# Designs tried in a protein design chat: VHH binders against Mitochondrial mRNA pseudouridine synthase RPUSD3 (RPUSD3). Part 26

Target 1, 326 residues: Mitochondrial mRNA pseudouridine synthase RPUSD3 (RPUSD3), of Homo sapiens (Human) (q6p087)
Amino acid sequence: LGVRPVPEDAGFGTEARHQRQPRGSCQRSGPLGDQPFAGLLPKNLSREELVDALRAAVVDRKGPLVTLNKPQGLPVTGKPGELTLFSVLPELSQSLGLREQELQVVRASGKESSGLVLLSSCPQTASRLQKYFTHARRAQRPTATYCAVTDGIPAASEGKIQAALKLEHIDGVNLTVPVKAPSRKDILEGVKKTLSHFRVVATGSGCALVQLQPLTVFSSQLQVHMVLQLCPVLGDHMYSARVGTVLGQRFLLPAENNKPQRQVLDEALLRRLHLTPSQAAQLPLHLHLHRLLLPGTRARDTPVELLAPLPPYFSRTLQCLGLRLQ
Key: E = the ipSAE of ESMFold2; O = the ipSAE of OpenDDE; V2 = 0.75 times the mean of E and O plus 0.25 times the DockQ between their complexes.

## First folded at step 9 (VHH; framework vhh_gefurulimab)

Design h8N (from g61R with D103N; at its last look DockQ between E and O 0.76; V2 from the best seeds 0.73)
Fold by OpenDDE, look of step 9:
Structure h8N (fold): chain B 326 residues (1-326), chain A 123 residues (1-123)
Amino acid sequence: as target 1 above (326 residues)
Amino acid sequence: EVQLVESGGGLVKPGGSLRLSCAASGFTFSNYAAAWFRQAPGKEREFVSAISWSGSTYYARSVKGRFTISRDNAKNSLYLQMNSLRAEDTAVYYCAAEPGLENFYDSHEYDYWGQGTLVTVSS
């Protein structure tokens, strides 16, 4: 009984035509046009991306303290659903290996400013530092030093800026407005007397590098204080329009009639900064919390200095203007 | 004289609810940001919630979804509705107010404080 050899089934080699998926034209992301302002947060960051950015922004870790160099434009607090430093603190804590202890904000620069944010994983440490700051404030000892680049040069090389400020809601925006000769009633109505020290560190090209030391806290205090000096902070698109110029003389314009407008720089300054008017309209605020004084380890110890390096865009501006931070 | 007076504290069971009130006097409360802070026994004062003068609200993570801050400017009053209370919510709760604040979490920035009201969450 002849076992007929079962014919070897010709395996149809289905040549899977690897349809070469058309190499999606790598749209050559056009040369990332030299965004004149390096070090800004991208728009529309995810929560994860923000956490990564903040992790990268850590400049110091000592004990329970974490020091960040906050990018310009990041709010510390905000509306529900808004991406803020405060909103991502749990994730940031975890990302930094702080498993059981959540970071809390001890002190931070405002939204529009860059620079130092002090965080603590220890509530006791945070409290101690807060008490120190409170005491310093009461004693009129500055603990924070900001660097600002101003359009214009203050008349004095150093001094004090004292102004009464209030918040007003104008056209859907909260604006800080100076109040002349506030009465007791005005103070009880939410007007706050504010104080900053200032020192001109360098001048060049009609601009100044100014150190600012606020002794009080009020929204946009330093911006308004510099406007009162007729030297708006570079990139101040909120308050700079309150300074007018006639025949080369600067003067203060009333806040009531002057809505926020993009800062307008003269042609000479634009050339010096290598900016177009369009680029200048996007110029970030040149206000940086550069130095923070902390208490020493012992009550008699010298204060400890925390420093945050200047943002790249800020440094570029200084270079263009021939200004140096000593 | 500027005064903040807290009320509404007391003993409550876990899972219970409590409403705190803060009565402001001597100033135009509507022009101030207001906040609740709390201090548990043996712990440091911590941020609970804040409301801006414009009505924007802020919450600590630990209380988010459970607590609601509100204000009645006509009554110069601040409120904290506390639901689903936990043992860890046991603290003295303080009302605070300050004009011109940007960072509402920072107790250091508040100049006006109440004396506090005790909330005890216990079975």
Scores: ipSAE 0.727, ipTM 0.894, lowest interface PAE 0.6, mean pLDDT 89
Fold by ESMFold2, look of step 9:
Order: C-alpha cells, then structure tokens, then sequence
Structure h8N (fold): chain B 326 residues (1-326), chain A 123 residues (1-123)
C-alpha cells in the first residue's frame, strides 16, 4: 500500500498500524432521529468535558511528545473565546502532569477531519519536527497519510492531483476555488500551486477508500482535490456540489456559480449506508489523518510511524460499503 | 519584488508600549494570512500573533491581553500594538504572510518574511 516496513515504535506508545473491522452489520437508524455516527464530539461541550475527551484521546506519550487522535469537528484554532484545541492546551497540559511546560502544536488534522495531532512540551523538539515535515514535503517525500472514503471511484488507481487554488469570499462563505493555468499575476494575488498524491486502496458500492498524501498546504486542499477527480470525500458539505451528475456521468460545475450545499448521495448508496437523505446531510467528513512518519534519532535509523485508529463512524462506513484498510 | 518590511522596534522600559508596523508590497496582502513571530538570542522562533485573511485574530498565551494585532488592507500593512512590555518580550520581531494557511502558528508554513525589527525591553 506504499507503506514501507517500519520498525516498532521507537519511543512512541500504542501502535495503530492495523485496525480490525467489526464483523457485524450496521445498525439500522431509528426514524426519530437517533444519530448513527458513533464517535462524534458531543455538541455543547464544556471546557472540562473537552479536556477529558482529549486526555482520553491520547494514543502515545514519549519524552516531550504527546500524540492525540482528534475527534472530527474540533477546530484546532478559532476566534478568541471559542472552544478549540488551542484554547484548552493549558488545561490539557495540567491534566497530563506537564504544568510547567507549554504544549505546542507540531502537526494537526484540520477542523473537519479527524486523526493525528502531534504536540510537544519542548519548543526545540517542536521546531525540529515542524522543519522536518516542511523539508520532507518540499522534497516530495510525504510524511502524512490521510484515509478518505470517496463518493465515486477515481479513474486511476493512483496518481497525482495538481491544482492552483485560491481563497474566495462568495455569497457570505469562504471557499477554496481552483484556478486554471495561473499567471504570474494570479500567484501574487494569493493563488498557490498545490499537489497531493493518492492511491485507491479498495473499492465497493461505487465508493473508494483512498489514501491521500498532501505535498503542499492550502485550506481545504484534499477536499477540493477529490472534487477535481469527480470523487468528493464522503461528508463533504462544502465542495461536493461542484460535481454534477447527468445519467450517471459526472462533470465539474463552475465553483463561482455554486455555493456550498449539503452532499446528496444516490439512493443505492443511501441504502448501503442505512441512511435517510436527512441523515446523509449530516454525515461527518470521512477524512482522517491516519499516519505520520517521524524522523529517526539518527540519519541511518528507520522512520518512526505514528498511527491513529479510524473513528467508529468511519469504520461503520467501511463495513457498510465492503471496504477494507489493511 | 515581494517584500515585507518591519518598523517600530526600539528600546523601551518594562511596562512600556511599542507599536510595530509591517509594510507589504509586490503582492495582494489582503488575500494572505499574516503573523508576527519573534526570536530571542539562543531561542527558537516563536509565534506571537496572527490575523487571517478574513480578519480573525489569534494570540500566543504569553502575549494575550497585552498585544493587539491588526491589519489595514487599504495600506497593505500589518500592526502589532505591544503594551505592558516585559523583559521576556525582548526579541527580533518578524512579519510573515502566506495564502491559504490554516495552522498559522507554525513558522515553517510561511514563505514570505520580513527581515525583522529589534525590540529591547530593559531598564
């Protein structure tokens, strides 16, 4: 699957290299609105409840490093006063017995995604790792692997997705928009060339389990890259409407003429997921930062692998669709 | 052609104030996230404050309540008002900018940097 052999976790705790899928079928959701998406962050959390949830989400601690499996929907940062990962780091640090050291974010999955967050109580370690990740990315050596479930199957089993992206404010919402053939002037206007690698791991029920490795950083890059492949990420309520369908054929709609709409799934897919259209409009984004590759202590040491287990809703989707991550 | 130029640094006594400015040129500043970082001798460059392209602001815990970031897109300028200065605030302050950035506290995610302005807080 493009993953090279890796030694046992050198200095990190519990490994999540392999995740067994449950054998059972998906539970039918009740018609009265029970939430079928297990493992989501509860609404209206207090600060104390969030700190407790994050402490329970720790998957590894070694030296100054703390590794979390972040729940979907928790923003890393936000406006002052908002409840975010950043806002509760002091309480989390105290809860972990680190009160004299400030936890810093080294690497994190975004708000709408789930998965790995790497924190450090040592500023020197944080800086070294942040530099490592950036240098590796610029050298086209991916260190982060996301898992995604896509509505649609990419035409190629693996490849690169290149797109120039810009931020736009359209109809009261901030959007990421592709730009065709960007000029030098476009670059100065804030257009950035982006790159992701992808590999299809499994297909079933008109969907794919896809591994995504970003080699650039831009807001919503992976979601928009998959839209450009006509295979929106499942639960993408911002960009999936840019893919239109006529008689089973998919095509791109102009981003500037389409505002975000809740994702619409066909009837066969709804049946396979055991969801009503109303429940599907509430699907969490199926984008999970599953793997981070860290540098070894010495140059000749093999890279160290951090893994975050798939969230329960993600695993349920895989089971419903007959997809496997091995 | 792309340029960020900091100004407003200097010597100030503890408890004093300074206002830093960063003039942007050669690009459309309003489409970029912008941030202040600082670096004291022998220490790593650290995040101070950021402002998103849409105007949301963020602060390191060490400066919250004392520092205020702002931007003036008409003047292509970023500002840092620093009040209640402490000896620990002594550093070279850097302006940075990057389009499309979500994790603005990571200095390695910024490609555009100024050359820095020195702030010294000493009696």
Amino acid sequence: as target 1 above (326 residues)
Amino acid sequence: EVQLVESGGGLVKPGGSLRLSCAASGFTFSNYAAAWFRQAPGKEREFVSAISWSGSTYYARSVKGRFTISRDNAKNSLYLQMNSLRAEDTAVYYCAAEPGLENFYDSHEYDYWGQGTLVTVSS
Scores: ipSAE 0.708, ipTM 0.876, lowest interface PAE 1.3, mean pLDDT 85
ESMFold2 (binder alone), look of step 9: mean pLDDT 85; pTM 0.864

## First folded at step 10 (VHH; framework vhh_gefurulimab)

Design c1 (from h8E with T28R; at its last look DockQ between E and O 0.86; V2 from the best seeds 0.74)
Fold by ESMFold2, look of step 10:
Formats: sequence, structure tokens, C-alpha cells
Structure c1 (fold): chain B 326 residues (1-326), chain A 123 residues (1-123)
Amino acid sequence: as target 1 above (326 residues)
Amino acid sequence: EVQLVESGGGLVKPGGSLRLSCAASGFRFSNYAAAWFRQAPGKEREFVSAISWSGSTYYARSVKGRFTISRDNAKNSLYLQMNSLRAEDTAVYYCAAEPGLEEFYDSHEYDYWGQGTLVTVSS
């Protein structure tokens, strides 16, 4: 299910191998509680419960490689004492029958996204793949494809998003901020030029299903790149407030206040999603690492494709909005 | 022009302590995440510890409670205080830095590296 060979070009797909499509009508959100959307990780999870959830999230095992479908909101690394993917790898390895073989993280999406995590019980394999991913990005050959639902439809059906980004510590929060026309001094001060490719797969209800392929690594790059397109990712409670609307026209707000705010959706979109404003303020980020392209083990081996199914809340949103990968 | 230079390695008995330093020059180190990695003979380079540009610290499980990372932005320096050293800590230790990282475990995401300093723990 998760691992398939791919065409040699490895760009945006001619066809996407997608998860099972929703077949019924859009439904109201699930039961209320601290987990208002289906498929989210419960709050206050114990260490053992996290290991159990991750074991259940395994979508493929091949040789030393273990592939997970990470729930949204689970950090990969974090502060001391925090439950993270990294912190429970020894227990996960034992639960998978690997005993003394330690799992290493080869590739993973960040905390706020869901989707593919690639682990290896072989350090040499992990190092080789990490090097491959970095070299591919530097050669502008994308290996990772995210799916996102955006509030708004990008003006172009595909293209590149280029932006110089920096980290700012504003009002107690670490934020990613665009820098216009960065100088050489700005680059040495920690401003980094970033690049993502995008393709609009479907549109409906004022929203888009977008494939995103980052070619650089920077905190919150994809979220900020979509804000710069005036099409924030659905569930982006960090950056979406940077897009304002006047007379139905969208624009970027001045950097007077970069403090995160809960995303606000218009009334028509709330009705289509069957959400109250309170529920919408709890939307999970609709950013999912869906596809990862791996090299073969030998020089002439064909590439291998890993896939992670969309989470239930993501699929529900697609169904409500009439968005499909076809 | 851009440099990271480690120092403070050496030979230490088990249970001993060492303090590694990394001096940065040619860029504004305080705006970068910084990390220590190590590589033992015949093994892959592995994550040891990181400190974000805002001061949050992260540790590999094998060193937590024994190692302390810190930075002094006024001196453009990164430090690793290593206590309760074990034979398994024997490795070349490398200083690394990169802007904008949120995940610190992957050595291949860092573009700025030092030359390394050898730490040997021998009884």
C-alpha cells in the first residue's frame, strides 16, 4: 500500500496514487471533547499510549525501513521532558520486534503537519537517505510532496514560490517573517532564500487542494509561502491572520502585529464545512506529507515511492468542499 | 571567512568532565541554531545536542542529564559541558550551525561545520 515504484522524472505526478475517496455526503464533525476532529492525537497521551499510537501508524516495513503516518501535532524533536517521536524511538523499536536495533529518523514532516515519517534501523541506510534528500533539494529535484487545503485559490495553477525568510522572536513567539529584497548583510544575519513548487490539483467552494514540494528547509516555510499567495493553509493558526480582506480582495497586512491568531473563516465556508466559528478555531492544519520518493539501493535501481493516506479530518474536508485528486 | 572552530577535546578518564567550545566568526552566530554532533570510529555521525537561536535546548537521550549545551552570543560561542563521561562518549565532536531549522537531528541539513575535536574516554 505505501511503497510503489515511480516514473524516472519524479516531478509533479502525471497521476497521483491517492487514498480511498470519500463516497458519501459531507458530515458534521465528530464527537466533542479535547479531540474535536477525527484522526487527531489525544491530548495528555502517556508514553506507552504514544508508542501504541505510533505502532498503529506503521504503513510499511521493508528491510531496515519503517514508514509511519504521523498524526498532526506530534513534534519530532522537542524540549527536555516533552513527548516526541525522537523520545520514544527506543520503545517503538522494541514494540516492533527490533530489540537492540535502534530506530533513527530519516525524514519527517514538522510538528504541525501530518504524514510520512521514514525511520531506519540501520544507521548507514539512514545517513545515505538523508544525504540523498539534501542533495536532491539542492539540485532542485523534489522528493517530498505535501497535500494542503487552502482558504483561497492560487492565481496560477502551478508555479514556484520564492521568498527570503527570517526568524523573529515577537511577543514571546518564534515567527517566520518574509524579507523583501534581502541584502548580503541580511543573509549573514540569518535570512535564508527559500523555494517551494506548487500545483493546484482541484478547486471548489473558494478553496483549493494544492500539492507543495519544498526545495529548501526553513521553519514554517510552506505555511508562510501559502500566506504569500494570499491562500493560507486551512487550520493555519499561526500565519493566516497576515492575509486581510477588503471589498472581497485579499492583501498582505503590514507587519504591525505578527502575533498568531486563530484562523477566521467566512460564513459560506463555515457552512460548507459544517463548523461553528468555535470549531473552526480548532481546525487542525491541513498540511500532509503525502508522498516521498526514495532512491533504489543500487545505482541503477528504480526509485521507490512511499505514500501516507490522508487523515480522516483531511478527507472529510475534501468531501465537504467537493475536492478530489482526479 | 565563515568559520566554526572547536576546542577543548582531549583524553579523560571515565567519570570525568570536559568542556568543549566552538568559536564562530564571519557570520552572526546568534541568529542561527547551533548543534553538536559526534562520530565514533566506524559509526555514522550522530546528534548530541542543539540550542535554538532563541535559547531552547535539545538533547539526545544518551547524553541527557550528563551533557549541557549553552551559548554565549556576546562571544559568538557555543559550549558543551560533558560530565560523567563514559567510554561510549569517545568520538570526534563537531559544531554545526544553520538558520531556520526547526528539527535538529539531521546532520545533512547543516551547511556550517567545524573541523571537529577529539574526545577520548579511556580507563
Scores: ipSAE 0.593, ipTM 0.830, lowest interface PAE 1.8, mean pLDDT 84
Fold by OpenDDE, look of step 10:
Structure c1 (fold): chain B 326 residues (1-326), chain A 123 residues (1-123)
Amino acid sequence: as target 1 above (326 residues)
Amino acid sequence: EVQLVESGGGLVKPGGSLRLSCAASGFRFSNYAAAWFRQAPGKEREFVSAISWSGSTYYARSVKGRFTISRDNAKNSLYLQMNSLRAEDTAVYYCAAEPGLEEFYDSHEYDYWGQGTLVTVSS
């Protein structure tokens, strides 16, 4: 019974055809062209491009929470047909591998600001955190810290800004307007008392790096609050015109007579920022939601800090002005 | 006293339509943003739609193209036209108002609320 020799296993030399992964032509994204300011969303983004940009903007993922560093100029909510964060949440959720549950916005920086957006794939978590933020504000415990660069230096190094604000439609534009000595009637007419804390972190070249902590919510609250300090936020093309300068002294101009106009910077500041007047007219708002405080996992636990890094254009401005975020 | 009173809820078949109303009193409603929220049994309250004081409208994705929010400032009233109703639209619908809002999705930002009206979508 001749034991037929088991034919030697032809070693399938799997020539690992190193499929030369086509060198993805790193299309050298041509020098991110002449956009004077890095870190801004391109104009006319497609829905897909926005989702990709937002995916890239993820700074943290913990449990059901997704933290984004939202670029300046992206609205969270908007009109029908407008490209917003809210409008792309389903696609973003899918893009992030979240199959069954769509991301919900817990807290976000506004359209004109950059910085933290907190999302949750768990509705209960979202609700809990929203309640936390609201309760904290009501208890005058700030949970949000914004960084702002201001044209001008606040008179005090720290303090509180209290102002009654209302919305007005002036020449086709919705504007936030301060109200002096609001009555009870004014409150019932939509005037809201607002409060922010501020701290000057650094000063240089006639500018300041300011931390702002809003304790109330109102449209453009922080911009208007800084205008009331006679130090408009850099890139505030809506409210900066309300601050006038005569013989080196700043003063508040009436809202009624001062239409929104592009912020005008003095020559010294333009030189320091290495900007032309035309470029300065396109300066993005230097308002960044930098820090959010979340509740600890347990009632006695230390708050959890979420941070969003400063956008490149913001960092550049700080560098030019010799300002440092400590 | 500031009051919001919802009405127009009821039982409707899938594919049907319903119009909710919210009557505001005690404040100048025209200067407020107004919103509809809903809460289904066992679920968290969710944003449905909002209208700014200037008349800009916002919708949750789930209701976009089916619901229409509108306001009549002369009547101090907010409306929600709901078309093509689905079983998932079953909830208590609440009217809310707040001045000076920029973002409308967070129910906790609204200080004024109605008592709600029940909408049931069932075959």
Scores: ipSAE 0.809, ipTM 0.914, lowest interface PAE 0.6, mean pLDDT 90
ESMFold2 (binder alone), look of step 10: mean pLDDT 84; pTM 0.858

Design c2 (from c1 with S54Y; at its last look DockQ between E and O 0.82; V2 from the best seeds 0.76)
Fold by ESMFold2, look of step 10:
Structure c2 (fold): chain B 326 residues (1-326), chain A 123 residues (1-123)
Amino acid sequence: as target 1 above (326 residues)
Amino acid sequence: EVQLVESGGGLVKPGGSLRLSCAASGFRFSNYAAAWFRQAPGKEREFVSAISWYGSTYYARSVKGRFTISRDNAKNSLYLQMNSLRAEDTAVYYCAAEPGLEEFYDSHEYDYWGQGTLVTVSS
């Protein structure tokens, strides 16, 4: 893994860093097991096993910075006693030879996402980078690029998704709900205007490989933004059921359909993926924090690009659907 | 119009206790995540504790078991009960709030802040 390609500063970056491209049959022999997709965290993982997995997930180390490729399904923070990235940072720091230096989280892909986590053993560096990321987003200069596979192809090959979003808590589940035409009162009630840029990189089999760049921070923003495009992210078992289909036309279902449901894929897509419907209900979310742009170490230096390789299940899906990153 | 006001800071001996309060006004506090951050002299601002808009609590390792966060949405208030105080807990403590956060540790993602209240732990 090389760290210093010459990255683009103004938007969607190029793929300049060397990336692993697993090759293999898109057809899988026999039924899938309890862990139907390669590259996921094992069930019932011990604390020590999590530290070992995270150590193996380190993709770069430079100065105080440690970069991980986080597996899908690992929470960043959580309740006391829960195994999370945050909870094992001391053990990870010790394992990496940083013993008394506590790693701080600078930036992380969320629980349901996979991909880049940026850690720092220096609190000053962590604070500076957190400030940089926030200010860059507010200045409309995206620094984070996600890759997603979507069920459906966006009508435009690139664009912006703007939506006002609100949290709802129903039966113990936090849900993100769009709000049309929010008032100033709605904003004070906790509605937030959100923005993401998107670019379709490839299409095939009724699906798209999409790059997403969030310019705001809101829980599940990218998943809900893609639902609003009628192109749910593959493996979205929280929001995908909000999109219905009648006579080949997609539409947003009424609010009473906001409850999470396992994603349902059409028959043609199941065949392309070599999955049964029960296996598809276990699909991991195909949303991966693939690229982060960091400021150079000196003010005059070019930005540094960090890359996290796609997880094996993600790469398999791309192969099955005939999709490629450029 | 929008305001967060901390209170309850002061001077206390090691092993002592303090209870910080943060009064919110001018927005629907119950729909926001709320958090405490602190900044010691010569150090970066650090996460202390957060409570989600629906009541789940989160703690930095350094304070877990000693500090308890709570909220009273009827009074638009956030609290931090600090027990077994140590010299390293000396800092200015800040109340913050933000809607829609997925993770609570990054102070730069909060739009609403109080002015801070000083806690000094010294004999």
Scores: ipSAE 0.758, ipTM 0.893, lowest interface PAE 1.1, mean pLDDT 85
Fold by OpenDDE, look of step 10:
Structure c2 (fold): chain B 326 residues (1-326), chain A 123 residues (1-123)
Amino acid sequence: as target 1 above (326 residues)
Amino acid sequence: EVQLVESGGGLVKPGGSLRLSCAASGFRFSNYAAAWFRQAPGKEREFVSAISWYGSTYYARSVKGRFTISRDNAKNSLYLQMNSLRAEDTAVYYCAAEPGLEEFYDSHEYDYWGQGTLVTVSS
């Protein structure tokens, strides 16, 4: 009974032609210019470069909605001739393959903050969501959560910050100023009662990671609110000077006599952050719109959460300080 | 009572010009940001232009170079000079005001509104 040798199945050596993915030309990222902090927009960007940067900043696309992680320092709106998000929306729309529908801003972080920008190619969707946000805010349901790193630790781990704020033009600079005990007359004069919720997430090295949820809208509200807590936001070169320190005790200085100055960090903090005083003077504002809650698709559906990752400079700061975003 | 009253709307031919006015009363208008919004039939209300409390101006792209927003704080008045009008500019134009705004594009951030004035651009 001749055991016919089972023919050795010629194992087709699928030479996995390692298609050498063409070494994508490492476009020599031109010397990332000496930007002291990663994740910032270069100065003097062209319109095209901004559009490219914003395209790269897209974190999500769902239906008509485009979510961006806006870099710190980019204004949404601005003066004629200023490079803003608004000014490049048509080009951004085109670059994203949106033919006839121009993106409009639904919700955005302010100029000085980084983080979420929600855009819509559908005007009806935009309007609906804007109404939702406004209604939620009026109902004291926060929809926006900011992350901030503060110089100082709030006295309470969580709470509400209530302050009446007004705008003042002082020496060519527009400043938000708190008003004590506003009268009805003050309100008619442009004083607005403002409210934010805050929660301390982590503390370390005399700093805090704080979540902030504004329930009102006012220029520089969160910065001023944190100043009122005697814990200026890191990189707040506008309002940090309103917090004085004497013998280790912090106190609020009058707005009238304290012009905007670069934030001064103590030597211990500088060491911890591995910054020189000159570098610290250029520290970007550590205020990031991290989370936005959208309505569910149906009235009974759970809210949809949009998230924007922390910018690299922000993450570095957290690492240096031993702070973790949970 | 806080009031905003628009005026100056009307019928105009394409390429024509119109000047809208908004009269503010009952509050210190000079401390408020002010804006124009418009709503065309069957469309959502859209941002047209805004002027800050300090006089910085902002425009929607669709009207940039054609419209000019200005304010007279002594008269508690807001203006919109509209030049080179197009059929697409046909809408009810609303004046709005709000203190402390950083961004002006969202109509829902404004608490004070006028009743609107109709602008019709037609041949």
Scores: ipSAE 0.732, ipTM 0.885, lowest interface PAE 0.7, mean pLDDT 90
ESMFold2 (binder alone), look of step 10: mean pLDDT 85; pTM 0.867

Design c3 (from c1 with S56D; at its last look DockQ between E and O 0.77; V2 from the best seeds 0.78)
Fold by ESMFold2, look of step 11:
Structure c3 (fold): chain B 326 residues (1-326), chain A 123 residues (1-123)
Amino acid sequence: as target 1 above (326 residues)
Amino acid sequence: EVQLVESGGGLVKPGGSLRLSCAASGFRFSNYAAAWFRQAPGKEREFVSAISWSGDTYYARSVKGRFTISRDNAKNSLYLQMNSLRAEDTAVYYCAAEPGLEEFYDSHEYDYWGQGTLVTVSS
């Protein structure tokens, strides 16, 4: 279900086929207050409940490889004391019948994202795939495709986003900040040049469904890249405030002058999403690692495509906005 | 002239302790994530521990509770205190660094590496 071979094309990949799309209403109803976003992890989740949820999130198993559809909000490595994907891998391995072999993370969507996680019970396989992904990325052959819903429509229907980024500590939080014209000294100070490809798949209601393919690794790269396009990802409560609007035109605010705050959506968008401002402040990040290309078993085999279905809240947003994954 | 140099490896009996050091030069170490990886003969390089640029620490399950990572940014140094050593901990230990990482487990995402220091745990 989640995996199929794909053509040699290294771009945005093959169009999705046979994916279930919701038919139902996007309206919120019920005699008691309903949760506005279906498919999120419950708060106060126990270790056993997390293992059960991850076991249920398996979308493919092939040889030593286990593929998950990670829920939004689950840290991969996380911070000390957090319940994380990394922390429960032994219990997950036992639940999947893999004996005392440790599952290793080959590639994963980050905490605030949802989507594909690739695990391996074989260290050699994990290392070879990690090397493959890095080599492909450095050769500008993307292997990972994210789907995002953006507030705003990028001016170009496709392109590249290049930015030098650094980590900065601002008002008690760690943030990613763009750097103009970085020098060699800046690079040694921890500034990194970053690159993502993007393609607009659909537009509606002043929003876009965008495919994103990172070619570099940096914290919050995709969120900041979309802010630089004046089209923040929906549910981006860290960087969206860097986009201001004056007289109907969008512009970038300096990062040092605009600390993180909950995303604010205009009235028309709130109405289309059937959300109050309070509910919109709880909007999950609409960034989903949807496709991952793996090398075939043999040298000349067709690359294998791994797919993670869109989360229910993501699909609801697409329905409300009239956006369609082609 | 970016350089990472490990030291402190050696021969130790099971249950013993060692402290590894990694000296960094040629870059602002405080702005980088730093990590220890290890590789036993015939095995793949594996993640041991990491410390983020902001000081949060991370451990592989096999070493949690026995190993402690720390850094001294004023001395551009990374440390690994290894206690309750086991035969399975025998490996070459490598220091690595990379700016802007959010996840630390993938050795292929690090561009800066030391040459390694051998730790042997044997009766």
Scores: ipSAE 0.764, ipTM 0.895, lowest interface PAE 1.0, mean pLDDT 86
Fold by OpenDDE, look of step 10:
Structure c3 (fold): chain B 326 residues (1-326), chain A 123 residues (1-123)
Amino acid sequence: as target 1 above (326 residues)
Amino acid sequence: EVQLVESGGGLVKPGGSLRLSCAASGFRFSNYAAAWFRQAPGKEREFVSAISWSGDTYYARSVKGRFTISRDNAKNSLYLQMNSLRAEDTAVYYCAAEPGLEEFYDSHEYDYWGQGTLVTVSS
């Protein structure tokens, strides 16, 4: 009685083809034109060109709200004759098909930062949202989240930065200066207590990707706060010189003796960023208003999140440094 | 106590001129940004003009070329020269001050306010 051999079960060797995710070829962006950094506004833009650029920068439209991803270096408000967001709002409104009501700025990133600008064609909506932001801030609920790349790594992974700040005119430049132990008198003299939250998202190559949430408003607050952490923002050509390095140790230099200078990056960082010293001297500020939280439609509704994508130059920097925004 | 007191409001004909003043007391006004806002009946408060602590001036488009903001730090005073006034300029005008501002357009960023002065432009 011949025991028929049970056929050997052909084990389907599922060769998990590890699809090698194509190593993102650092596409050598070919000689893109004379601008060392992509996503910056050209110098000497016409009014029309700015309107076109801003139209292209629209990331969202919902009801009366228009959300822009403002390029770095564009002021929201400015001096007479200066090309600003405010100065072109009527044309922008028209270009967006808004007939009778001009767009108003609800909230915006500052001149030196890139990122979210919230506009409204409805004044009541604008006012309501502005009140919301102010109230949230006063209640120490952050609504704005900035992304920054820093030269240096903060000592803590997260925390609060508290500093009293004042404006000073030093050698023809208006600078934000920290004040130690401000008195009541100092406050009446224009010193303001400031607060930001920070979180380190990623680190690499001696740099950090940091999320910053300001709870107060003061000129260059986030830049100065990061300087106080001994980690100046990349492209901070105003305040970075206040951080000195001796034998690898960083320390804060007095504001009185340290005039604004172009940020100097070490050779290792320059190599990592594939920048010459000359190019580094033109590095745009790596500060981006990435997220805004709006109130829900109803009081009990979840907050609405607005997002602005990172500028190309910012993304490039992250790639070079091996940093990822989660 | 910190105080801002507006004055100079009144009735003016279209095309006329008016000069508003704001007197500051109780703080070092020279170190503050100062601004004018206005609120027309039934409308939201809107930005008119601002002057930084360093003296840089900013204007809403609607008033640009017609209004001039200035300050006298020795007198702790802010001024708004309004020329070529229009009916749409009718509003209560408020003086505001805040230290360390970079952007001046948001009224909610100002902690110090005056009581306002009424400007009426009517034929």
Scores: ipSAE 0.820, ipTM 0.918, lowest interface PAE 0.6, mean pLDDT 90
ESMFold2, look of step 10: ipSAE 0.743; ipTM 0.887
ESMFold2 (binder alone), look of step 10: mean pLDDT 84; pTM 0.856
ESMFold2 (binder alone), look of step 11: mean pLDDT 84; pTM 0.856
OpenDDE, look of step 11: ipSAE 0.808; ipTM 0.910

